# Ledger of designs, part 214: VH-VL binders against Cytochrome c oxidase assembly factor 8 (COA8)

Target 1, 167 residues: Cytochrome c oxidase assembly factor 8 (COA8), of Homo sapiens (Human) (q96il0)
Amino acid sequence: APERGAERRDTAPSGVSRFCPPRKSCHDWIGPPDKYSNLRPVHFYIPENESPLEQKLRKLRQETQEWNQQFWANQNLTFSKEKEEFIHSRLKTKGLGLRTESGQKATLNAEEMADFYKEFLSKNFQKHMYYNRDWYKRNFAITFFMGKVALERIWNKLKQKQKKRSN
Key: E = the ipSAE of ESMFold2; O = the ipSAE of OpenDDE; V2 = 0.75 times the mean of E and O plus 0.25 times the DockQ between their complexes.

## First folded at step 20 (VH-VL)

Design ok10 (from oh8 with light chain H31D; framework fv_pabinafusp; at its last look DockQ between E and O 0.58; V2 from the best seeds 0.68)
Fold by ESMFold2, look of step 20:
Structure ok10 (fold): chain C 167 residues (1-167), chain A 124 residues (1-124), chain B 112 residues (1-112)
Amino acid sequence: as target 1 above (167 residues)
Amino acid sequence: EVQLVQSGAEVKKPGESLKISCKGSGYRFSEYWLGWVRQMPGKGLEWMGDIYPDDSETTYSEKFKVQVTISADKSISTAYLQWSSLKASDTAMYYCARQGWHYDESGPWGFDYWGQGTLVTVSS
Amino acid sequence: DIVMTQTPLSLSVTPGQPASISCRSSQSLLDSDEKTYLHWYLQKPGQSPQLLIYKVSNRFSGVPDRFSGSGSGTDFTLKISRVEAEDVGVYYCSQTEHIPYTFGQGTKVEIK
């Protein structure tokens, strides 16, 4: 359902792989999953003869992808941090250490972790509700502009045909 | 980058059939008229006809209308020029060229990008 | 058919000097949309034609500003303010006002 995001990589540290679409492509391309959001970015084709309406649609899709990628990158970090805090707190309440005897991270059983999952979902319910609302608003706008672009392309075909007939 | 890449040179005998190709890339192939232009050895340029790949509508020069067939396959961004029976007088360089168009009607309506040409030689 | 007639058919120019090529159509190229579909192409030796000037006076992308076009009705001119070695080739005028689209016979430009 949710659109996967894209992120600029021009400021990335040395050693980070950059995705490069095939040369002479005339179509959008899906890149590898982003390290932080786990979403696959779309690399948008810019046609040689791009109208203002087509540009508006492309920019809206890019902005929506960036917004979506930022949201899930932040949520993944928040989930990880709060999960570790919950485990840490519950282990301390039990008088247990943060590491097992073998040096591995101590964990809670599935029943104990269920409390975390319930708390996390409840605490973030409104945030995800606003995300879903904004996601639908953005996708409605994108769909609307896709319709306008389709009509524009039909009109451009008709104009070319009319010009050819007048030749 | 807009590119038109044509099939390789052909050496044929009179009476043989031939189909040469022009593959477009770097633009929305089906949305532009694509024309064929002949250049006989040492001579100037002659427009043969064109095609709109989206629906395969064609326009022909009367000189060439019964001599060649122009077609396209938009699924592979390729246009074709075809003879059913070649003559020695068909020996020439054949170019495909895109008819320029712009959404705001400021475009050339002339041939803005050309293929590299396909040399066709017809001799006994 | 609209006949396009170029003058001269051959032109030899000292490097750095100007050149001028004329093109005359057998009938007016002014469309009902008030635009004139007269174009200029250069075919360098061993190459495909390339668009230089479209609709009388508009330079195509990447064409140096030493190339200019002018004219109206039936009489058109391509000017090169300073001919360079890379400008050698055959220049064609062309019309896309009426089918069949037609080209002039070409003007071969050489460096002396």
Scores: ipSAE 0.649, ipTM 0.871, lowest interface PAE 0.9, mean pLDDT 86
Fold by OpenDDE, look of step 20:
Structure ok10 (fold): chain C 167 residues (1-167), chain A 124 residues (1-124), chain B 112 residues (1-112)
Amino acid sequence: as target 1 above (167 residues)
Amino acid sequence: EVQLVQSGAEVKKPGESLKISCKGSGYRFSEYWLGWVRQMPGKGLEWMGDIYPDDSETTYSEKFKVQVTISADKSISTAYLQWSSLKASDTAMYYCARQGWHYDESGPWGFDYWGQGTLVTVSS
Amino acid sequence: DIVMTQTPLSLSVTPGQPASISCRSSQSLLDSDEKTYLHWYLQKPGQSPQLLIYKVSNRFSGVPDRFSGSGSGTDFTLKISRVEAEDVGVYYCSQTEHIPYTFGQGTKVEIK
């Protein structure tokens, strides 16, 4: 019985962006676009004296970023694969080779590719709708915690100043 | 790591103006009071005043209120101590120091981090 | 202004022996929240001051356990259980309860 070669599912390596911000930076850093998701990762600053609310906000932002990176990395991979399969199938149906006489990769015209894009969007419509819903939910939560942290910072400032003025 | 880096030593004549700097790093500069402390040669420590960099609110010791100006630029995490006219009696070491604070605490921890000091020498 | 009075002003200690420095404030340093804003600093020779103890008895980060602070109201004490050579310097008490912030005269600790 021939051993069915386990297709190594190229799990998109969780490419920890090797971008290390300078150790002395007190700011969030934006890295270069990830090669799979094409999204720019943000390296979040961890302040001295981080409050529990600040920590929660930071974690929520980080989790949301990771979720976005994974979604788009997978979506881009699926898109690229299906696009290639579409091109190959159409070329074969036309009796054309995968390579031109000049040795270049054979391509389809813009009209033929429009059919692919329409089909791909139609097929993935529900997936995109769920993504958008979850994206809004996550961003709403982030915004809510941003507001809480902003209020906490204002309160802390006022508390410090009040103590100083009372003396 | 929290660091305060001050400008270099200054040698001036009486009547000259001077502005020394203190740059904070490794923390949220705008959210901590930054104080200036004078130490005359062979003497103790004297608090001069402090600034809250976020809104530049300043507090002065009455002894120093008319002698110096404290300012800050939060965009570059830098505080300043300035004299309009130096006196020989201004010869001292000047330290910037952060007033420590914790979110669970109701008040300051005192001065938890200090600059390396700026020696100001005023001689005729 | 709050006057901070340290005693003694100079202390010569044999290594391994305990040391004690007293600090008295001219007024109570207790606030309405029952917090006391008394702090201790060490200035080693040729260095900037460093925080040792904040709010009477809390050791700052990196401060050895041989340092301890105590006191209440107007009377405070810094204790060193076993003096080491690295403990040489001038110790200052300070208050941050009242403006202006004030320091003690300093206590010079030397090794005998």
Scores: ipSAE 0.776, ipTM 0.910, lowest interface PAE 0.6, mean pLDDT 92
ESMFold2 (binder alone), look of step 20: mean pLDDT 91; pTM 0.945

Design ok12 (from oh8 with heavy chain E31D; framework fv_pabinafusp; at its last look DockQ between E and O 0.57; V2 from the best seeds 0.66)
Fold by ESMFold2, look of step 20:
Structure ok12 (fold): chain C 167 residues (1-167), chain A 124 residues (1-124), chain B 112 residues (1-112)
Amino acid sequence: as target 1 above (167 residues)
Amino acid sequence: EVQLVQSGAEVKKPGESLKISCKGSGYRFSDYWLGWVRQMPGKGLEWMGDIYPDDSETTYSEKFKVQVTISADKSISTAYLQWSSLKASDTAMYYCARQGWHYDESGPWGFDYWGQGTLVTVSS
Amino acid sequence: DIVMTQTPLSLSVTPGQPASISCRSSQSLLHSDEKTYLHWYLQKPGQSPQLLIYKVSNRFSGVPDRFSGSGSGTDFTLKISRVEAEDVGVYYCSQTEHIPYTFGQGTKVEIK
């Protein structure tokens, strides 16, 4: 099953500090969700004996993470901004204030909000289609290089064994 | 940072068994041969054997082949040197050492990183 | 088994003066890949051995450039251009061409 985007979870308390993996960690670390994208960043391990192929794979994974974080951060902010603008525009047209008499932020009912959701989906449909295409392209490339790195490691093991056994 | 940390010093009596450990960190433990080197008091260095942790392939010096067992558990990045029955002549410092290599074949194929040593004393 | 013979077995050096240690193997250490698997280690007093020179002449990371290695076939030399107080200890040559791997007897270097 294809992944369409980030999982939205409340996995950390409000105000959680920046996650910093241990210096010279021997494995990748998964940090807390980013405030804007809601994606969990991966902090990639750089091995001492990193081959050019391993470096290419690591950089491709880093670049893909950055691309994905930026896309969802922008989409989440755009959604929130356009939602509030839609609500404010409709409240202004009705002659209503931005806050209720109790001080709560005024909003529209579900039927009224349906217009926003339709408009947002329609306006962003093509953008999400291109995102999905690019996501699959990137994921395929990453998987392909993971296979090449696995074969390289097998080859390096065989070379070491051959050297050990030579006269 | 590559580190090899060995278990602490041991004081034993003849006939007792012993298993000492060497834990590697800061590198892909399973990808490197790891050797054991003995140094008797006031003497030089003797290679005892080694292990490739990925598949546990071992090589022994003939001198030590029946005297010790070399093993590893790659899931915890740890190698072991084991005696079933210690002798007074086993009194020595024991080092683990990583056999270095590099993907482009420019590496040393010698022992580039060493543990701190485990002193084993066997006496009545 | 390959016997590694070091000479001298000890030497006393005036600080700032050069030192030279010879190592002779009982067989060639040249591998079919045209590389020679002869290495040099220093064991400082109370410490583990540390790699100085690998494959005859390559200086390991962090080793000062006053250490150099040379030689071929069965005869090898470690040179210290300028001995310092921190260089005292026992120097070992070692081979990883033939199993079992073997070490020389060691050369104790001390400051006069």
Scores: ipSAE 0.619, ipTM 0.856, lowest interface PAE 1.1, mean pLDDT 86
Fold by OpenDDE, look of step 20:
Structure ok12 (fold): chain C 167 residues (1-167), chain A 124 residues (1-124), chain B 112 residues (1-112)
Amino acid sequence: as target 1 above (167 residues)
Amino acid sequence: EVQLVQSGAEVKKPGESLKISCKGSGYRFSDYWLGWVRQMPGKGLEWMGDIYPDDSETTYSEKFKVQVTISADKSISTAYLQWSSLKASDTAMYYCARQGWHYDESGPWGFDYWGQGTLVTVSS
Amino acid sequence: DIVMTQTPLSLSVTPGQPASISCRSSQSLLHSDEKTYLHWYLQKPGQSPQLLIYKVSNRFSGVPDRFSGSGSGTDFTLKISRVEAEDVGVYYCSQTEHIPYTFGQGTKVEIK
């Protein structure tokens, strides 16, 4: 019985962007685009005197970023796979080879590819709708905590100044 | 790691102007009072004044109010101590120091981090 | 100005023995928030001052447990339970309750 080679599902490695910001930076850093999601990762700064609210905001931003990276990495992989399958199926239906006479990869024209894009968007419409809903929910939460942190910072500043002026 | 790095030693003549610097790193520079402390040769510590870099609010010791100007540029996390006209009596070590605080405590604390010091020598 | 008076001004201690430095302020350092804004610093030879104790009795990060601060109102004490060679330097009390901030004269600690 021939051992069916287990197709190694290329699980998109959780490619922790190897980009390490300079250790002395007090700012968030934007890395290069991820090879799978095409999204640029943000490396969030951790202050030496991070409040619980600041920490919560940072974690929410990080979790949301990871969620976005995973979604788009998977979506791009699915898109690429389905696009290739579509091209192959259409070429076969036309009686055309996968390669041109010049040895180049055979491609479909823009009109034929428009059908693929329309079908792909239609098929994934519900998925994108849920993504957008969750994206807004997450960003609303982030914005809310950004406001809380901003207020906390203002309050801390006022406390320090009040103490200074009372001396 | 929190660090304060000061400009190098200065040798000047009486009547010359001088501006020394203190660069903060490893923390939110704008959110902490930064003070200047003088130490004359073989003497104790003297607080000169401090600045809040976010809005440049400045406090001076009366002894130093007309002698020096304290300023800051928060965009480059740097504070300055400046003399318009140096005197021989200004010969001293000058330290910048951060006044520490914590979010869950009533602050500020004392000076929790110090620069390495800038030696200013004023001689004829 | 608040005058900070340290006693003694010089202390020679045998390694392993305890040391005690007193600091007296000319006015109360108790703030309306019920905190007392007295601090202790060590300046080792050829180095910048470093914070040891803040607000009377709180050890700063990295400060050994052999250092302790106590006191209230106008009278404060820094204690070293067992003096080590690395404890050599000038100790300063300081107040940040009143402007201008002021330091004690310093207490020079030496090893016998």
Scores: ipSAE 0.760, ipTM 0.899, lowest interface PAE 0.6, mean pLDDT 92
ESMFold2 (binder alone), look of step 20: mean pLDDT 92; pTM 0.948

Design ok13 (from oh8 with heavy chain H102N; framework fv_pabinafusp; at its last look DockQ between E and O 0.50; V2 from the best seeds 0.58)
Fold by OpenDDE, look of step 20:
Structure ok13 (fold): chain C 167 residues (1-167), chain A 124 residues (1-124), chain B 112 residues (1-112)
Amino acid sequence: as target 1 above (167 residues)
Amino acid sequence: EVQLVQSGAEVKKPGESLKISCKGSGYRFSEYWLGWVRQMPGKGLEWMGDIYPDDSETTYSEKFKVQVTISADKSISTAYLQWSSLKASDTAMYYCARQGWNYDESGPWGFDYWGQGTLVTVSS
Amino acid sequence: DIVMTQTPLSLSVTPGQPASISCRSSQSLLHSDEKTYLHWYLQKPGQSPQLLIYKVSNRFSGVPDRFSGSGSGTDFTLKISRVEAEDVGVYYCSQTEHIPYTFGQGTKVEIK
């Protein structure tokens, strides 16, 4: 019985962007676009004196970023795979080879590809709706915590100045 | 890591102007009081004044209020100590120092990080 | 101005022996927030001052446990349980309760 070669599901490696910001940076850094998601990762700065609220905000931003990276990496992979399958199936139906006479990869025209895009969008419509809902929910939470952190910073500034003036 | 790096040693004549610098790194520069402390040769420490870099609020010791100007540029995380006219009596080591605080404890504490010092020599 | 008075001004200690430095303020350093804003610094020879103790009894990060601070109101003490060679320098008490901030005269600690 021939051993069915286990198709190594190319699990999109959790590509920890090898981009290391300079150690002395006091800012968030934006890395190059990820090769799978095409999203630019943000490296979040960790301040020397981070408040619990700041830490919570940072973690929420990081989790949201990771969620986005995973979603788009998977979506892009699925899109690429289904696109290739569509092209192959249409070429076969037309009696055309996968390669042109010049040895180039055979492609479909823009009108034929429009059908693919329409079908792909239709199939993934619910997935995109859930994504958008969750995206708004996460960003609302982030914005809320950004507001809290901003208020905390103002309050701490005022406390320090009040202490200074009372001396 | 929190660091304060000061400008190099200065040799000046009486009547000359001088501006020395202190650059902060590894922390949120705008959110900490940064003080200047004088140490005359073989003497103790004297607080001159401080600045809050976010809004440039300054506090001076009465002894130094008319002698020096403290300023900051938060965009480059740098504080300054300036004299319009140096005297021989201004010969000293000058330190910048951060007044420390944290979110877990109430109120600021002492000067938790110090610059390496800038030696100013004023001689005829 | 708040006058900070240290005693002694010089101390010669045998390694492994304890040391004690007193600091007295001319006024109370107790703030309305119930915190006392007295601090201790060490300036090693040829170095910048470094924070040892803040708010009377809190050791700063990286400060050995052989250092301890105590006191209240106007009377404060820095203790070194076992003096080491690296503890040589000038110790300063300081107050940040009243403007201007002030330092003690310094206590020079030497190894005998």
Scores: ipSAE 0.744, ipTM 0.890, lowest interface PAE 0.7, mean pLDDT 91
Fold by ESMFold2, look of step 20:
Structure ok13 (fold): chain C 167 residues (1-167), chain A 124 residues (1-124), chain B 112 residues (1-112)
Amino acid sequence: as target 1 above (167 residues)
Amino acid sequence: EVQLVQSGAEVKKPGESLKISCKGSGYRFSEYWLGWVRQMPGKGLEWMGDIYPDDSETTYSEKFKVQVTISADKSISTAYLQWSSLKASDTAMYYCARQGWNYDESGPWGFDYWGQGTLVTVSS
Amino acid sequence: DIVMTQTPLSLSVTPGQPASISCRSSQSLLHSDEKTYLHWYLQKPGQSPQLLIYKVSNRFSGVPDRFSGSGSGTDFTLKISRVEAEDVGVYYCSQTEHIPYTFGQGTKVEIK
């Protein structure tokens, strides 16, 4: 017989994150924001008695989360890189350094930064359109399978109660 | 891993009330019938009744229907067996047990997982 | 109530030899789904019961293949092909076809 896990939690290394899911959890867990994507990962519960339909739903949610994490990690990195390049080029045009006299990064005002935001969105327009289309398709599929799982669970409950009544 | 953990042993006097507990983990607690089984000292097993925690539907053995109350709190995955007035004849080991089922197989199995038991001793 | 009758009530077996336990129900345990709700449990000394066989002949997870069940209607048998020291305890048959659920009186198996 395996340990129940209480002793293991107490012996975890120093600095173990609260991100670690509890042993014997019956629920999905949401973790802290990912460093690169700013999205909170879901740690999916795998029930002891998981049906093929429940597994399909879980895998679809996992795949969608991975896809979404990757897209935004890439976009955030590209955004940050291009933002710094834009600021650097505009400061150079104005004859200014990359930092103020106090050592803080030099910035541009809201009107100046609006040019960057417009350029970035325009440059990435088609990529974001495809992302939005795929996001909606994935969410529609997930919602559809959630409905199917809910019906399956109702059916299983009815089957268990019907046996008692037929005796 | 499916586990059922019961409350500790009890020593009581006749006429006292008692409520013992059974906490389930590692499975969707509300989706399984959970039964209570009595074993008197040196004797066999007796099914007392069960509960479906999702809606608290209970079924009792007629022998025990007026003697005990079965209840559950699905929010903490815990079922209860309680007496309003204990008798010396209630001295026994009490087990909770899950009635197993699977989406692949029609109908429930027998009792696939059992708690460790709660010894109740009633003496003057 | 359905009476479950086990025979023998006590059995002493030489290690490595087979053992057989019979269980008889007072009514058929066959359900309308064509399955028979007869199960076998082992209670080792000082332990909770554990499921061995469900629905006549299906071994529960982790149960060694030396355990087998058979039977139909009202007559059922549990067989242990080679009894080992860890098989010592009280064996119960039970039914979940009729309310109240009932158990046999138990068969104590010991090693000679």
Scores: ipSAE 0.483, ipTM 0.765, lowest interface PAE 1.9, mean pLDDT 85
ESMFold2 (binder alone), look of step 20: mean pLDDT 92; pTM 0.950

Design ok14 (from oh8 with heavy chain H102Q; framework fv_pabinafusp; at its last look DockQ between E and O 0.55; V2 from the best seeds 0.59)
Fold by ESMFold2, look of step 20:
Structure ok14 (fold): chain C 167 residues (1-167), chain A 124 residues (1-124), chain B 112 residues (1-112)
Amino acid sequence: as target 1 above (167 residues)
Amino acid sequence: EVQLVQSGAEVKKPGESLKISCKGSGYRFSEYWLGWVRQMPGKGLEWMGDIYPDDSETTYSEKFKVQVTISADKSISTAYLQWSSLKASDTAMYYCARQGWQYDESGPWGFDYWGQGTLVTVSS
Amino acid sequence: DIVMTQTPLSLSVTPGQPASISCRSSQSLLHSDEKTYLHWYLQKPGQSPQLLIYKVSNRFSGVPDRFSGSGSGTDFTLKISRVEAEDVGVYYCSQTEHIPYTFGQGTKVEIK
């Protein structure tokens, strides 16, 4: 299967990989990772001569990015919050304070944390399954519109050539 | 913003070769015909020919067909006009210009954006 | 080749007064799509040409509404309803219906 998430937002065959100065920007631009989602946002180029179909594709890609950013921002917050609550609860059950004798935040070892990871994965299994399904649906739609835009550009090139030769 | 930036002024001797450039930005360079227009000192405008950078298809005015070569490198959004052997009569201002169009056919099919010009002086 | 003939070749105008420039083509500029590919450019002193009017009567972006174009077939006119100092320069008509593309000789507009 393709990328499982947080490190890529590229849902199209063509790369949006080039970071350009604004003066030379004729393509999409990829920014630094978002603080909350850890995903790199795409800054979409709006061409001077944008067709209605190209606009539809760009809006679909923008909406998909927003949806993906929101999902992972929420998941990261939920994970962090539930992890802290789990640690706090387990420390109370063991009769330990929230701080060690040295004043550091008390923690659990890796085996103790394994219970949290198991529980978190089990609770979120269906949510992530539906996310993956929706991600693929969105990728399919984007790919389909990319094909339509490519065909439109070919037709417009042919129309321009015919017009010039018929002058 | 659509912009065409040409190479700087040139002073040459008869018989020398020359290649001047026109770099486009702010639009999809390869999807527009880009033309070259000559203006001799104190005179009007003359269309020399053009190029479609996507596939380098060219059209020449018969007056200029054997005198110059029009080319482009779409990977750097740049078109070129070149002479293999300059003559004193080639002294002129040379402009590049984009042939405008829109998907809904509302565009001009005329020259909507022009470069700043390149002055070429050929003298002994 | 299509010959584009402008009249007058020189025009001296009092500021605020109208001006009119004629352009004749040696052949019809009407295309099979029912559009006419006649354009007007202004070249201000020391500058590149700039598009004013395209396809007879359409003002290009940023062109003041005091500029208007009209005509059909082979006869075309550019009108400036009130000439301003910034309108000084050489005006060209041009056609993109027939290869090679051609320009008129130019009309130099000066302020009196």
Scores: ipSAE 0.549, ipTM 0.797, lowest interface PAE 1.5, mean pLDDT 86
Fold by OpenDDE, look of step 20:
Structure ok14 (fold): chain C 167 residues (1-167), chain A 124 residues (1-124), chain B 112 residues (1-112)
Amino acid sequence: as target 1 above (167 residues)
Amino acid sequence: EVQLVQSGAEVKKPGESLKISCKGSGYRFSEYWLGWVRQMPGKGLEWMGDIYPDDSETTYSEKFKVQVTISADKSISTAYLQWSSLKASDTAMYYCARQGWQYDESGPWGFDYWGQGTLVTVSS
Amino acid sequence: DIVMTQTPLSLSVTPGQPASISCRSSQSLLHSDEKTYLHWYLQKPGQSPQLLIYKVSNRFSGVPDRFSGSGSGTDFTLKISRVEAEDVGVYYCSQTEHIPYTFGQGTKVEIK
């Protein structure tokens, strides 16, 4: 019985962007676009005196970023794969080779590719709807915690000043 | 890591103006009181005043209120101590120091981080 | 101004022996938040002051456990359980309850 070679599902390596911001930075850094998702990662600053709310906000932002990176990395991979399969199938149906006479990769015209894009969008419409819903939910939560952190910072500032003035 | 880096030593004559600096790093500069402390040669520590960099609110010791000006530029995380006219009696080491605090505690504690000091020598 | 009085002003200690420094304030350092704003600093020779103890008894980060602070109201004590060579310097008590902030005269600790 021939051992069916386990297709190594090329799990998109969780490419932790090797971009390390300078250790002395006191702000968030934006890295270069990720090669799979094409999204620019943000390296979040960790303050010396981080509150529990600030920490929660930072973690929520990080989790949301990771979720976005994974979604788009997978979506881009699926898109690229299905696009290539579409091109190959159409070329074959036309009796055309995968390579031109000049040895270049054969391509379809813009009109033929429009059919692919329409089909791809239609097929993935529900997936995109769920993504958008979850994106809004996550961003709403982030915004809510941003507001809480802002209020906490104001309150702490007022407390410090009150203590100073009471002396 | 929290650091306070002060400007270099100064040698001046009486009547000259002087502005020394203290640059904070590794923390949210605008959210901490930053104080100036004088130490005369062979003497103890004297608090001169402090500033809250976010809104530049300042507090002075009465002894130093008319002698010096404390200011800050939060955009570059830098505080300043300035004299309009130096005296020989201003010869001292000057330290900047952060007044520390934590979110889970009420109120600030003492000066948790200090600059390396700036030696000011005023001689004829 | 709040006067901070340290005793002794000079202390010579044999390594491994305990040391004790007293600090008295001219007024209470107890705030309405029930915290006492007394702190201890060490200035080693040729260095900047460093925070040892904040709010009477809390050790600052990196401060060895041989250092302890105690006291209430107007009377405070810094204790070193076993003095080491690295403990040489001038110790200052300080108050941040009243403006202006004030320091003690300093206690010079030397090794015999």
Scores: ipSAE 0.664, ipTM 0.847, lowest interface PAE 0.9, mean pLDDT 90
ESMFold2 (binder alone), look of step 20: mean pLDDT 92; pTM 0.948

